VH-VL binders against Large ribosomal subunit protein uL1m (MRPL1). Designs and how they scored, part 20

Target 1, 266 residues: Large ribosomal subunit protein uL1m (MRPL1), of Saccharomyces cerevisiae (q04599)
Amino acid sequence: FFHTAKKLYADDYKPAAMSSNAPSLTKDQAKKRELKRLVQRKAEAKRPATASPLYMPVTKALRYLRAAEVGRPQSQQTINLTTLVVGERGTAPLSGSVTFPKPLRYIKIAAFTNDESKLEELREKYPNHLIGGADLVAKIKSGEISVDFDKAFATPDIVPALQSQVARILGPRGVLPSVKKGTVSDDISSLLQESLGSMPFRQRGNSISIGVGKCYFTDREILQNIISARAAFKTAVDNQKSKKPNILSKTTLSSTHGPGIVIDFA
Short names: E, the ipSAE of ESMFold2; O, the ipSAE of OpenDDE; V2, 0.75 times the mean of E and O plus 0.25 times the DockQ between their complexes.

## First folded at step 8 (VH-VL; framework fv_lacutamab)

Design q4 (from p1 with heavy chain L100F; at its last fold request DockQ between E and O 0.19; V2 from the best seeds 0.00; counts 0 for: pae E 3.4 > 2, placed apart)
Fold by ESMFold2-Fast, scan of step 9:
Structure q4 (fold): chain C 266 residues (1-266), chain A 122 residues (1-122), chain B 107 residues (1-107)
Amino acid sequence: as target 1 above (266 residues)
Amino acid sequence: QIQLVQSGSELKKPGASVKVSCKASGYTFTSYAMQWVRQAPGQGLEWIGWINTDTGNPKYAEDFKGRFVFSLDTSVSTAYLQISSLKAEDTAVYFCARDFEWGKSYYYMDVWGQGTTVTVSS
Amino acid sequence: DIQMTQSPSFLSASVGDRVTITCKASQDISSYVAWYQQKPGQPPKLLIYWASTLESGVPDRFSGSGSGTDYTLTISSLQAEDVAVYYCQQYDSTPYTFGGGTKVEIK
């Protein structure tokens, strides 16, 4: 009852104009604090992962993450890797792509070439993908074959046909092969091998997060994907070509319902 | 196609030295530590130590310090075990084995060499 | 040093039998245990790590269990090709140490 009376009195209160000097930092004090925090974050990035109370070897971490996902749908059983990034104000966010030895999802591709020997080779290796030459270009132009592929690749010899006949169909979907996009090569077999496992990444705020496997992958498959992710992240750092590049810091493995576990990575 | 291939058997006299090689293929050599284990005739397994293949830093079990030396030639993805001042008690099969866990923590061994028999007799 | 006491040292069983091998550490090793299979003239082969995680390619009849100081390797239905010596290994602290081995034979 007394609490109701107090609330009513507060609601009827007419606050006087209150002037106060909120604590403020001078511009020099604010800059000094920012520099101190940056130095601290860089020092923290240099601490060995084993110093963390949340540290585990990768294969032991995977054991705990799999246990947390028992009985869950396979679509929710993704193992995620998150790396904290330390950088100075104004440094561009890290971005790139990782080519995983064990891809997390299927992608459908289209491959175009006028070379008969390459067509035979690709059709044998990729029976579930769309492989063809001028005949395939004509079928896409006519609408006989729908554009249901995620990426397309070509040898240089068929690019003029693609540009003249299907650019208006493939271009708006972002799947028209071009030299600029790196989707045209005389060695199309190598290009396809590299591309089937490719996953993009981009820094969001102070971190990069990507999936590196499913709970049903083997430890070896997940470890190989983590190694590939590390190589790609370090390449992205090197590509900044900055006097003060971003620094890769604490890296954790997690799953949808599992804990965040610190691993050796950076 | 991960493989560790070791050098052939050796017959040595007491006081001699031996150098066993272990050539790795099918993986990035410097991403995994190399461990060494021996097995005397009719006996069980005995851990000798490990070497970090990136830094070259070794770790030896106390009983093997001094006469046993690990080394690397990363240009040919090969690890070496050298034993100096050989004794009859050094007669054993010597195995190299890849540490499974990547990084700075070394634990169990997933890929093993075929073994190198070292016999020390007069 | 951590001592690993493995038992039995020898066992003879029939095809299809359940076989259990035990390994006792002299101190708590927090599941830092691996199991290896060694056939005559061959190097050891990794079967199990972290006490209970089955290595890729190893048949499902092999399993590991245990915690603290006591660990077991079980073969649920022994096959002829399982004739070998089995070793446990602790990797909680250096020097890493192995059990004395268990020789498994078919009756």
Scores: ipSAE 0.215, ipTM 0.617, lowest interface PAE 5.0, mean pLDDT 86
Fold by ESMFold2, look of step 8:
Order: structure tokens, then sequence, then C-alpha cells
Structure q4 (fold): chain C 266 residues (1-266), chain A 122 residues (1-122), chain B 107 residues (1-107)
């Protein structure tokens, strides 16, 4: 089944097309057609996932998706989640980030503080990351320590030193801690914990798509990541504060070479 | 760490009621259904039913409809089994167990409570 | 209701032996089968689901196989800590039902 079933199921929704040899629709006729399509998509979003002939429980779906990737390098084989989004014309695209309990990739961070007790705490918890104060700032300025980290965080007490000594180095790379970016806090421990598992998402067209695991992840790890993704998508919908919010619709799991399998998500 | 902690053992007389609690921790309570299973002394496992922890909708095995009632308090991540009009044959260990799947799929259980012994004796 | 006939009800084997426990369903259950281990005074512990998928943290000496109505749990090399009662469970249709159990002991 998996290896014979080509990627025939990728997206049930198609953008409306107005290509025709007939005369063009009037503005009123085009608006009516668009409203009719919206009503149809909203009705589709109300249908339970279990009504789809392609529906499976997540753990059953994972068995088939992993089988479809046999013979490929395990590190390259991701499991992706795609959720259709139904919304009124002109509604802003959904975006946000999700913190996965099991991250898909490792990132390196730097944390800066002048508080010596916090330095000791952070170094114990994060031995593979750059944790330091004024001495670390000076080492980055001199080039003794290379800028090989993806994100950086700071307590407010060291921000002046960062701006005066290394802003020219860190700023152009987009890793200079700032209050506006939310990378400066008295509680950088919480920032580090969130960021080390964080993955951004943004709606493109009618859908949000995000990797939720590798084929070698356990079923529990992937389920926990899916639950986190659902919470993040719901939060993104709530943050729009719209009287007519976007509706999360049909959701599928897929792999690189496997079919899209409908799951109960939204 | 994911845990289910059940209330303590109960000694009851026929005709009484009992309410067994099952408190969940370490996971999002409403994302996984709760199932109930009993084991009579010297006997195997018997499925009682499940409850959807998001909607509160229960499903009972036919033999348990009526006297057995599932309920929830999601504010404290707790599921309950209440048994009314207790009979001697209700003497058993009662387990709560978390369903591995989520959504409207109710199948098998990955995390079990420690069990609550209910003894019904004259 | 789907009946799960589990055999044997009791077995005794030496450490290192290969142990096979079977469950036969009264109708085709399409691999909707889980296996549990229960030690005295403890709740059941999930070993296998979807007939052959090993739960994380379960030793790889445990394996499951089968299709249709016939399913097996295999312990490739019995260890002293494997002394327990083993149960199969079908989840193809409600009411979900368990096999009668197999008590495994060391000779």
Amino acid sequence: as target 1 above (266 residues)
Amino acid sequence: QIQLVQSGSELKKPGASVKVSCKASGYTFTSYAMQWVRQAPGQGLEWIGWINTDTGNPKYAEDFKGRFVFSLDTSVSTAYLQISSLKAEDTAVYFCARDFEWGKSYYYMDVWGQGTTVTVSS
Amino acid sequence: DIQMTQSPSFLSASVGDRVTITCKASQDISSYVAWYQQKPGQPPKLLIYWASTLESGVPDRFSGSGSGTDYTLTISSLQAEDVAVYYCQQYDSTPYTFGGGTKVEIK
C-alpha cells in the first residue's frame, strides 16, 4: 500500500480559477462566487476528521509513513504536519512559533549576564552553550571566541557592554540581544528553555506546514510535538483578535515519499 | 514525568456507592482519553469504558451501563469512576489508564494508575 | 463481542529460553492488538501495540507478530525479570476485550 500509493493526496483545496473563454464575471458575480467558495470551505472544516477515507490514528499513520521511507538516510526523513486554514479575504496570515519537547535540530546559543550566581546556574544546566559575562564579551570582541551561535540572550545589566563592545559584530548577524526582540530579560533561564526547542511557522496560501519529527523519533515524541503544534496554532488564531477568526481545517501527516494521511488535529 | 495517582482502597457494604479518583500529572490532561479497567481477585482484565477528557463524552461496555458513571474535573486534571448500588461481584482492583492516541481514537493505554481496591462485603 | 483466546494459560521456562504466547481472536481484528505485562501488585505495562510495534523502553527481546485472527508475543531470551502475567487486548471494536492471561515462571 504505502509504496504503491503515490503522493496522490497532498491538498484537497484548490484555489479558485477564473480562466474561461466565456465573458468575464462582473464584480458582483465574482464576489458571489468567492462567498460561495468560502461557505463550502467552512462547511468542510466542520466535518470530523474520522469521516475522511484517508483518516488514521496518529500511531497507525506513523507506521505507514516510516515504512515509506525505508532505504533512505534516517537523518533526512522528516514527518510533516500540514493544516488547512479557512479565513475571510484580507485576514492576515497566521504565524508564530512552537516549542517542541523533542527538537528536530540542535541550535547553539549564547547567554550574557553580570550575575555570578546566575552564571554558575546556567553553566551547570547548559554546558554545551556559551555562558558568560564581561569576560565573554571581551573574548568575542577580540576574536578569541568565534560567533558560531544562532541566538543570544542577556540580562539587562550587561546590555550596555554588549552594545558598546560587540554590537558591530553581533548586530549585522542578527544575534545582538535586544528588548524589542524579547531576547533581554531578568529571567533568561526561561528564554533559553523556550528557544532551544522553538520552531517558527507561517501560513503560506491556505495552509500551515511544519516538521514535527524525524522518522527515528518515537511515537510518543512525535505525538508530544503534534500536541505542541496544535496549541501553538490555536494561540496564533486567538492572537489575531478577529471577530471572524481563521478556522483550522483538515490536517495531514506526511513524509518525503509517503502519502498524506488525515489525522484528528483541529 | 507522566503519572496517574488513584485514590486509596475502599471497603463498602452492598448497596453503597464509591467514587474512585485518578489524578493525572506531567501531560496535557484534555489531550488524551481516560480508560477504566477492572481486575477481580484471581481474574483477568476487564474493560469498563473510556471518557473523552476534552468533551466529557463517555463510552461504557454494555455490562457496566447504568451503575458505572465516569466524570471529570479538568481544573485539577482528575477523572472519576463512581459505582452505585455496589454488589459483591464489584469487588476488584479498578485501574485508570491513559489512552496512547488522541482525538476521537480510543485504543490502548500507555500509562496506568496504581489501582484502587474496592471490596464489597456484608 | 470479540473473544480473545490466549494460550497457554501457564508456562514454565528456563532463563534464556524462547517463549511464545498466542492470542486468537474470534474474528479478523486487522492488527488492532496490544500486549501488556503485569507483575504482582503492579498495574499492567504496555509492551507492544499495533501487533508488532515495540513501546519505547521495552527490551528488544520482546517482539510481536501476526495478522488476521492469530497473534503472538515472543520473548527471544527469557530473563528472570520477565516473570509476570501477560495479556493481549483487542481494540478493533467495543467492548475492548483481553485474553485470559499467560502466567510465565522460571523453572
Scores: ipSAE 0.403, ipTM 0.753, lowest interface PAE 3.7, mean pLDDT 86
Fold by OpenDDE, fold request of step 13:
Structure q4 (fold): chain C 266 residues (1-266), chain A 122 residues (1-122), chain B 107 residues (1-107)
Amino acid sequence: as target 1 above (266 residues)
Amino acid sequence: QIQLVQSGSELKKPGASVKVSCKASGYTFTSYAMQWVRQAPGQGLEWIGWINTDTGNPKYAEDFKGRFVFSLDTSVSTAYLQISSLKAEDTAVYFCARDFEWGKSYYYMDVWGQGTTVTVSS
Amino acid sequence: DIQMTQSPSFLSASVGDRVTITCKASQDISSYVAWYQQKPGQPPKLLIYWASTLESGVPDRFSGSGSGTDYTLTISSLQAEDVAVYYCQQYDSTPYTFGGGTKVEIK
């Protein structure tokens, strides 16, 4: 009794191409719609964060986000800030850099100078970084010290020594100090301060998103970073030199696995 | 380096006015609130109030309303405390201190000025 | 106004001793408490915030604890450099108020 299993030919239900004859909005209708949307977005941007049902104070938000990340690898416990940007069509996207008081990533730096007073200052300020002069250059040249730093800075006085002695070592690694890269300055302290913790940001679509901390950061550290981010974003808006600058709108704090929580950002 | 530098000591007569300055450096001035605290000789710390350095909105303790006025010059990252109609009881060291301002909330003071002694004597 | 009752007002201890300062709020202040150290002729210095978070650069012999209305600053091993007046402060609601201070001296 060979039961002929009738191959039920799954009829290719070609879903009828619903001809999305959505009537092509006339150019004028589209423009009106866009304007209406813009007005609405601007109005929303003026609303206090507290009007959102998803609003929490930053400290409370952080508690929830940390809770959401419990049991996750530390590498995946990033706190992200996302702010909506409202602007007219054709407005340049916001971009800039933020120097965080508490950087998300530890970067090891090297600083080179022949100025002994500067060396002492830098060593005190940056004890966990590679700070040195001619001796350090020599040690790198000899291989005594491995190039395990992410960035290097120098004062002009030691640049010739770097170029002559360790350029072949540092150059291929992309860490050779240079004027062109802005890693050479007489004020190396300021240079390091500005460079350390600096994070670029760029508007993508209608928002700016940036990491502002790790879950293991203190609330203060995260708040400091958020404050810095806010200042940087505002500066970016101010620098647009447009008659109709972009407007920062609703801001959300989230974690890698956590929800988006609306916070004050004005 | 983050620091607050205050103006020098002041000696005033009763009824006079004094303006203490607090110049900030090493950080974005308008990103942090400025608080004011005073300390009478041999006494504890007394909170005067705060000023939002972005909006300029002040908050005063009740005892300090009227004669005490906070102001800002953001162009030079400086906060001011003006005291009018000085009294002998106003003799104290006045401190400015940086604080967080977030979501209309203020917090603790992490950086302090060195203090300004105001002496009111007849 | 929230009152901060700090005790003791004066404390004399030996180097190496454990020192405890308490601050009691008139109402629940939800850990909105900071501790400051003030040495003679100097401005106050932040030690602890959020009741138990140690400020950067402050020695780990300092610690804060507490909840609700009761908060404590502890110096696990008193050092000579710790001679100062200590203040608690609440920042739960305005006006922000300080405790009366605790003068710590070495015997």
Scores: ipSAE 0.176, ipTM 0.648, lowest interface PAE 2.5, mean pLDDT 90
ESMFold2 (binder alone), look of step 8: mean pLDDT 91; pTM 0.933
OpenDDE, look of step 8: ipSAE 0.030; ipTM 0.590
ESMFold2, fold request of step 13: ipSAE 0.377, 0.234, 0.313; ipTM 0.731, 0.642, 0.692
ESMFold2 (binder alone), fold request of step 13: mean pLDDT 91, 91, 91; pTM 0.924, 0.925, 0.930
OpenDDE, fold request of step 13: ipSAE 0.172, 0.023; ipTM 0.646, 0.499

Design q5 (from p1 with heavy chain S31W K104R; at its last look DockQ between E and O 0.06; V2 from the best seeds 0.00; counts 0 for: pae O 7.1 > 2, placed apart)
Fold by ESMFold2, look of step 8:
Structure q5 (fold): chain C 266 residues (1-266), chain A 122 residues (1-122), chain B 107 residues (1-107)
Amino acid sequence: as target 1 above (266 residues)
Amino acid sequence: QIQLVQSGSELKKPGASVKVSCKASGYTFTWYAMQWVRQAPGQGLEWIGWINTDTGNPKYAEDFKGRFVFSLDTSVSTAYLQISSLKAEDTAVYFCARDLEWGRSYYYMDVWGQGTTVTVSS
Amino acid sequence: DIQMTQSPSFLSASVGDRVTITCKASQDISSYVAWYQQKPGQPPKLLIYWASTLESGVPDRFSGSGSGTDYTLTISSLQAEDVAVYYCQQYDSTPYTFGGGTKVEIK
């Protein structure tokens, strides 16, 4: 009664040759198998996405993915993009960041400056973020304002106050502004703009996976995010400056409960 | 914000040529293909073809192959339609339009230029 | 080539009326259909793609339906500003082709 594919395959698939006569691969045999797999993956990377039976145009794929998430909690309504990466042994994993025209989530930022004109400008532009000078530093020190922001930035003029008054609070949380982390600048407006739109990515095994939108995003918003991801992934490949760089291969869109749908991406 | 602005109307004699420009603004030009559609006076819409703005690879409807040539100047975000050996039946409004779907398959158009009237008369 | 037969070619209706425009393809086009509105003196405007997906910013009185060879654009409650010519377009195969258009007027 236990003829599940897993049980049946395991029972039937253990021939005597594999149990007692299975030799370890020599270094030459292992290299040959590795090269064969690499050649196969490179060839697959060059095939058009439209040749896949699972291919759809992006906006058609989005209809199916949204339908698969109907009636589910809002937190489970993310559309994800996964790109396979083909690379030779010794090639560094891809990493970088992408700035999405439509960010997936709100992140909370703290900005510290002693410049009163900058405070006024930033508070008007970023009303849902923590923006302040010495008064904000004092409120964090006293515990009146909790440390619930994800990132913090400062102009140089307030860094001494941050270090003397709240470093024991912010430092362990990893949110203390510092020159080493690039979170101290005279132009924190630029740092805020970059950070609020930026999403990091890193290759995990043979793929990069990144959320590109919520199901309630418009098709145009998701398309723009996908295109931005492609540009960022290609930049990461170009930055490797290797004679044998990673190759972007098959890309799928998926949702939490929907299928993986092949799209034309790479 | 997103706009396609086409060159002005043209009055030409048969046998001349014309080059219609389509300047894009408000978006990254090479991310979206450009399609061309014409509309003869009192008539419906007729698809001419598209061009991939990143690679320059065009596709033409069979009836438009030859005399109709798409080109690009990506440095100024501009697509061009050149029509040589103009005929009276080429009299029409010519539209450029941005393809909504990206990739190497191009389908439908979300942003249209205002149109360029080309009149061919003796 | 895929022919798109659009009907009616002309209709006149009152404000508030439900208006239905049909488009029949010469072969199955698997919902590869867009609908456009063209007001006098203006370029076409995308209303619907993939047969039933409403473009952003288009009023929800517009809807699309259909499958196979038969597709429909519906205006649930006609407004004065909906006076236009409406076109379907197939994009299943090149050359892409348009229906002949439907001129919608207020009675």
Scores: ipSAE 0.333, ipTM 0.703, lowest interface PAE 4.6, mean pLDDT 85
Fold by OpenDDE, look of step 8:
Structure q5 (fold): chain C 266 residues (1-266), chain A 122 residues (1-122), chain B 107 residues (1-107)
Amino acid sequence: as target 1 above (266 residues)
Amino acid sequence: QIQLVQSGSELKKPGASVKVSCKASGYTFTWYAMQWVRQAPGQGLEWIGWINTDTGNPKYAEDFKGRFVFSLDTSVSTAYLQISSLKAEDTAVYFCARDLEWGRSYYYMDVWGQGTTVTVSS
Amino acid sequence: DIQMTQSPSFLSASVGDRVTITCKASQDISSYVAWYQQKPGQPPKLLIYWASTLESGVPDRFSGSGSGTDYTLTISSLQAEDVAVYYCQQYDSTPYTFGGGTKVEIK
């Protein structure tokens, strides 16, 4: 008795395009609605994190997020911090950089200079990075050294050599030092320091999102990074030089595959 | 510019009281805790305590409990340290310093006031 | 209370010298360490926090390192402007405590 399971053709319920002739709100109505929304968002921003049903202490949140990432590759076990930003229309988006005590990613940098004193200093300070002058350029040109660095910096003196010898190698990879990119300076040490230690952040839409750890980090390490992020975000707000600065609102910790958990970020 | 400006030098007699002010500017006052540190003449730094600028909750080192009182006027972004029953050993420069408060914890001090000299002499 | 033992108490070096100041905590403070510079007649200035993070605007000749109980402030090349008293501080637990300070002078 082969019961022919009649494929019930799911009728293409073309949802009737409800022509939502929603009457086009008058400009004034739209403005009023926007203001109301802004007021509401501001009010929500003032609520303590503990008032959220999704609130957990950071340590507890991290336990749940780690649990959610069990069995996933380490590369996919990132803890993200997302902070909502409330601001008036026309307010500049928040941006800045965070220096994390525990960086999430190791970035390999190349630094080029013909200044021997600088080379020695940089090699001492950055032993795990690619530091060199004309010799390094030659090695890259010959293929002896592979281009496995993420960023490159140079002093002005070696830029002609880079342009003439290795531009075809470094250029397509986007790692060729240039004045336009701000990767060329007489103060190459400062450039490296800024680059290696800092994670840039930028407000996108109504939020700032930044990775603050990996699941294999300790709670303390992640907490330190969160604190650093908080400081940086607050600094960004303080630097807006506006009478009506942006307001940091609800902050959530999430993982790559985990839920969003509200944390105290005040 | 982010800055803390403290009140001027004070000369007091033993048993008197002094109130040092610390006015904050250039940042959101209630987003950062205020710590207090003192330095006796020719001596090192000594931590007095902190105050949460949002809740007003203070924390004092044990040696400073009782006579030392933190207070706030958030309307003018100002923190205060009051010392009662002044003693000669209270002679010091007193500093306020901004700190990032998070999770009922406090940390390092990134911005300092210029200091207020309190001299207690008979 | 956590004790911070700072050494040396006094250091005299030449311009360009490498200078090292050590701070030892009585217990593991897990990098909850800051370093401050205090010049005569001035308030302390934050140099390093979280043991090794350089504060914005601080010259890169300053660096911090360490873990557990042992922490170090290094000036890679001492400058005349670096004449000051340096303090370590732990902020792992209250009461927060400072090292005794290191007076750095130029020879």
Scores: ipSAE 0.018, ipTM 0.508, lowest interface PAE 7.1, mean pLDDT 88
ESMFold2 (binder alone), look of step 8: mean pLDDT 91; pTM 0.932

Design q6 (from p1 with light chain S30E S56T; at its last look DockQ between E and O 0.05; V2 from the best seeds 0.00; counts 0 for: pae E 3.8 > 2, placed apart)
Fold by ESMFold2, look of step 8:
Structure q6 (fold): chain C 266 residues (1-266), chain A 122 residues (1-122), chain B 107 residues (1-107)
Amino acid sequence: as target 1 above (266 residues)
Amino acid sequence: QIQLVQSGSELKKPGASVKVSCKASGYTFTSYAMQWVRQAPGQGLEWIGWINTDTGNPKYAEDFKGRFVFSLDTSVSTAYLQISSLKAEDTAVYFCARDLEWGKSYYYMDVWGQGTTVTVSS
Amino acid sequence: DIQMTQSPSFLSASVGDRVTITCKASQDIESYVAWYQQKPGQPPKLLIYWASTLETGVPDRFSGSGSGTDYTLTISSLQAEDVAVYYCQQYDSTPYTFGGGTKVEIK
């Protein structure tokens, strides 16, 4: 059989079925239909990916997905991973975070502190980001360093200097550190790690979808990201601690204009 | 940097055993199978088999079943090839190689170890 | 077992020449083919997989083609650093098998 028709959610399916010429379902009949669908979905979750006629090894699938995106702008060429999730109707949706070895988006961060030991530590740990104290604030004020960062964090000891010297520059751009935004902390190392380290995901309906790379990523980069996504999804299942936890089912790779290709994942 | 580093060369007599190690770094060891290939002096490449690094389940080419044993220590990201009852014909360079395709698929090899020369002579 | 018949076994060419190496499988292998380069004293290096997909970092003078039972590795303009032995490998079914190799030398 074909999986395409099974991507319909039970709630969406019920409204469509109720609009037909068939009699409305009784409470017992609707429950029996729901149980039948659940049994079928659980059986599908247990089948090996290789049983699907749409199955390919990941690196072979990537050849077809990249070919389907020829002639498109690079920024629109995302490879997406979608995993079906099987669970009881009342089971909490899966959520969590994934840290990709090759990020789909690079963001620039600025960190401001007067603590010299933290400056040394952060500069070594984050060489591709702006790390500085009063000297960096002065350089931004003078225009010597342009404001090209997406987020900024500060320790409380430098906030007065930020407000007095560069608030008119950083404020309108939305990157001025503030306690209200949670971008001021004595422990900015933790804020940087959180901001750079993880991308959230959440189950929507009966699936989790996440971008795992751009078409121009190498096969290795996309494979590493898929492996990271798998680990994160399994952690989310483990963290549910439910008597009837969600089950990760069939997984497809797709692109914007390419087909969904079944891969061995869950 | 993805890398496979193998143990040093071995000189053995017929009937002895040898254990070649292959330490992986720069990637999640249990996500990719490890394959083993040998190359006798002046000869081509010969596939020995693979091992699933997550489950420890091996697959051997028929001619290598018995005396050739794959094993793992996942705590140190290391695969092993042990050859017992060595014969002169086992003289070869032995390579470990990572399977590029992850999971339960075992195909071709994108990263190779430097090779371990095993010489078996009287 | 699937036999991979690779030809030629030896090839001598000048820098700049187009070089073609072929592999013929004993049955249809559906592009389950990789090509490796092995320079003296080194392990093999992956060049191409799925018959025609170029590995990252491999110069674009290398290309792969073919289908069914017949597969080809092409070097469009041979360079001095391309002196090596080249192997094809099928991975359609176990045991995986390699071609006998093609030693490429510069005249």
Scores: ipSAE 0.362, ipTM 0.719, lowest interface PAE 3.8, mean pLDDT 85
Fold by OpenDDE, look of step 8:
Structure q6 (fold): chain C 266 residues (1-266), chain A 122 residues (1-122), chain B 107 residues (1-107)
Amino acid sequence: as target 1 above (266 residues)
Amino acid sequence: QIQLVQSGSELKKPGASVKVSCKASGYTFTSYAMQWVRQAPGQGLEWIGWINTDTGNPKYAEDFKGRFVFSLDTSVSTAYLQISSLKAEDTAVYFCARDLEWGKSYYYMDVWGQGTTVTVSS
Amino acid sequence: DIQMTQSPSFLSASVGDRVTITCKASQDIESYVAWYQQKPGQPPKLLIYWASTLETGVPDRFSGSGSGTDYTLTISSLQAEDVAVYYCQQYDSTPYTFGGGTKVEIK
């Protein structure tokens, strides 16, 4: 008695296309709602982080985030800081740079100049970076030196040589020095200093997100980076010179595979 | 431009009181703590304490507890240091300095006032 | 209280010389160190924070290094405008304490 298992009723619950006849909010209604939301967001921004049910002290948060990353490749164990930004419509997005006491990534740079004095200085200061003049250009051209640097800078004197000899090599990789990119300067030392250790940030949507550490960093190292980030964000707000500056709001720490945890960032 | 502007020089007698002001401009006053440091003539820097500009909570070094009082007027972005019962040993330049604060911790001083000279003489 | 022992108290060097100032903490302060420059009649100016991070606008001839209890401020090439008193400071624990200062002069 092999009873025929009746293929029960895949009732095609066509979800009734709820005709989104949501009455098109009048322009005034929309504006009112936006204002209300802004006020609410501002109010939320003033609440202490400790009022959040997701709040933890940073050290405790880091413990959980590290635990969440166990077994993952080290390259994927990044601690991220995300800060909500509350601002009025039309306000410029926050942007800036932060120098971390403990950088997340080592950036290899190349610096090109025909000035021997500058070369010596740069080599001394940046021994782990690629520093050279015409000889370095030639080596890159010949393939003796691989293009394994992340950024390149140059003084104006060597730019013609770069363009003529290695533009086809460096250009496609996006590392060819150019005035337009701000990677060419007579003061190459300052340019390098600004570039090394500095991480740019930009507001995207209603938040700023930045990596502040790796899971293998110490708590203290991560804290130092968080503090530096906070300072940079505050500076960015202060620099807006607006009567209605953006407000930094709820801040969360997360890891690549971990949850968002609210931290005190005020 | 971010600036701290302090009140002018003070000459006081022993036992008197002085109140030094530090007016902040160019930044959100309540987003940074204010630290106070003094420097006696020809001497090094001495940390007095800090005040949280949002909560008004002060912290004093032990040697400065009692006679030294931090206060705020957030409406005018101004921090104050009051010294009571002045002594000759209080003769110094007093500096306010902006500090990064995070949570309950305070850190280095990135912006300094020009200093206020307080002279205590009989 | 954490003591910051700064050395030397006085340093005279020529323009272009490498200058090194040392600060030793009485305990491990885990890079919670700042360096300040004070010129005569002026307030201190922040040079370095977190032991090795250069403050914005400070010339790159200044550098900080160190860990644990031992920290160093280095001027790679001393300039005439660098004549000042330099101070280290720890901000690891209260009370925050300064080194005794190093007066740098040009020969």
Scores: ipSAE 0.181, ipTM 0.693, lowest interface PAE 2.0, mean pLDDT 90
ESMFold2 (binder alone), look of step 8: mean pLDDT 92; pTM 0.934

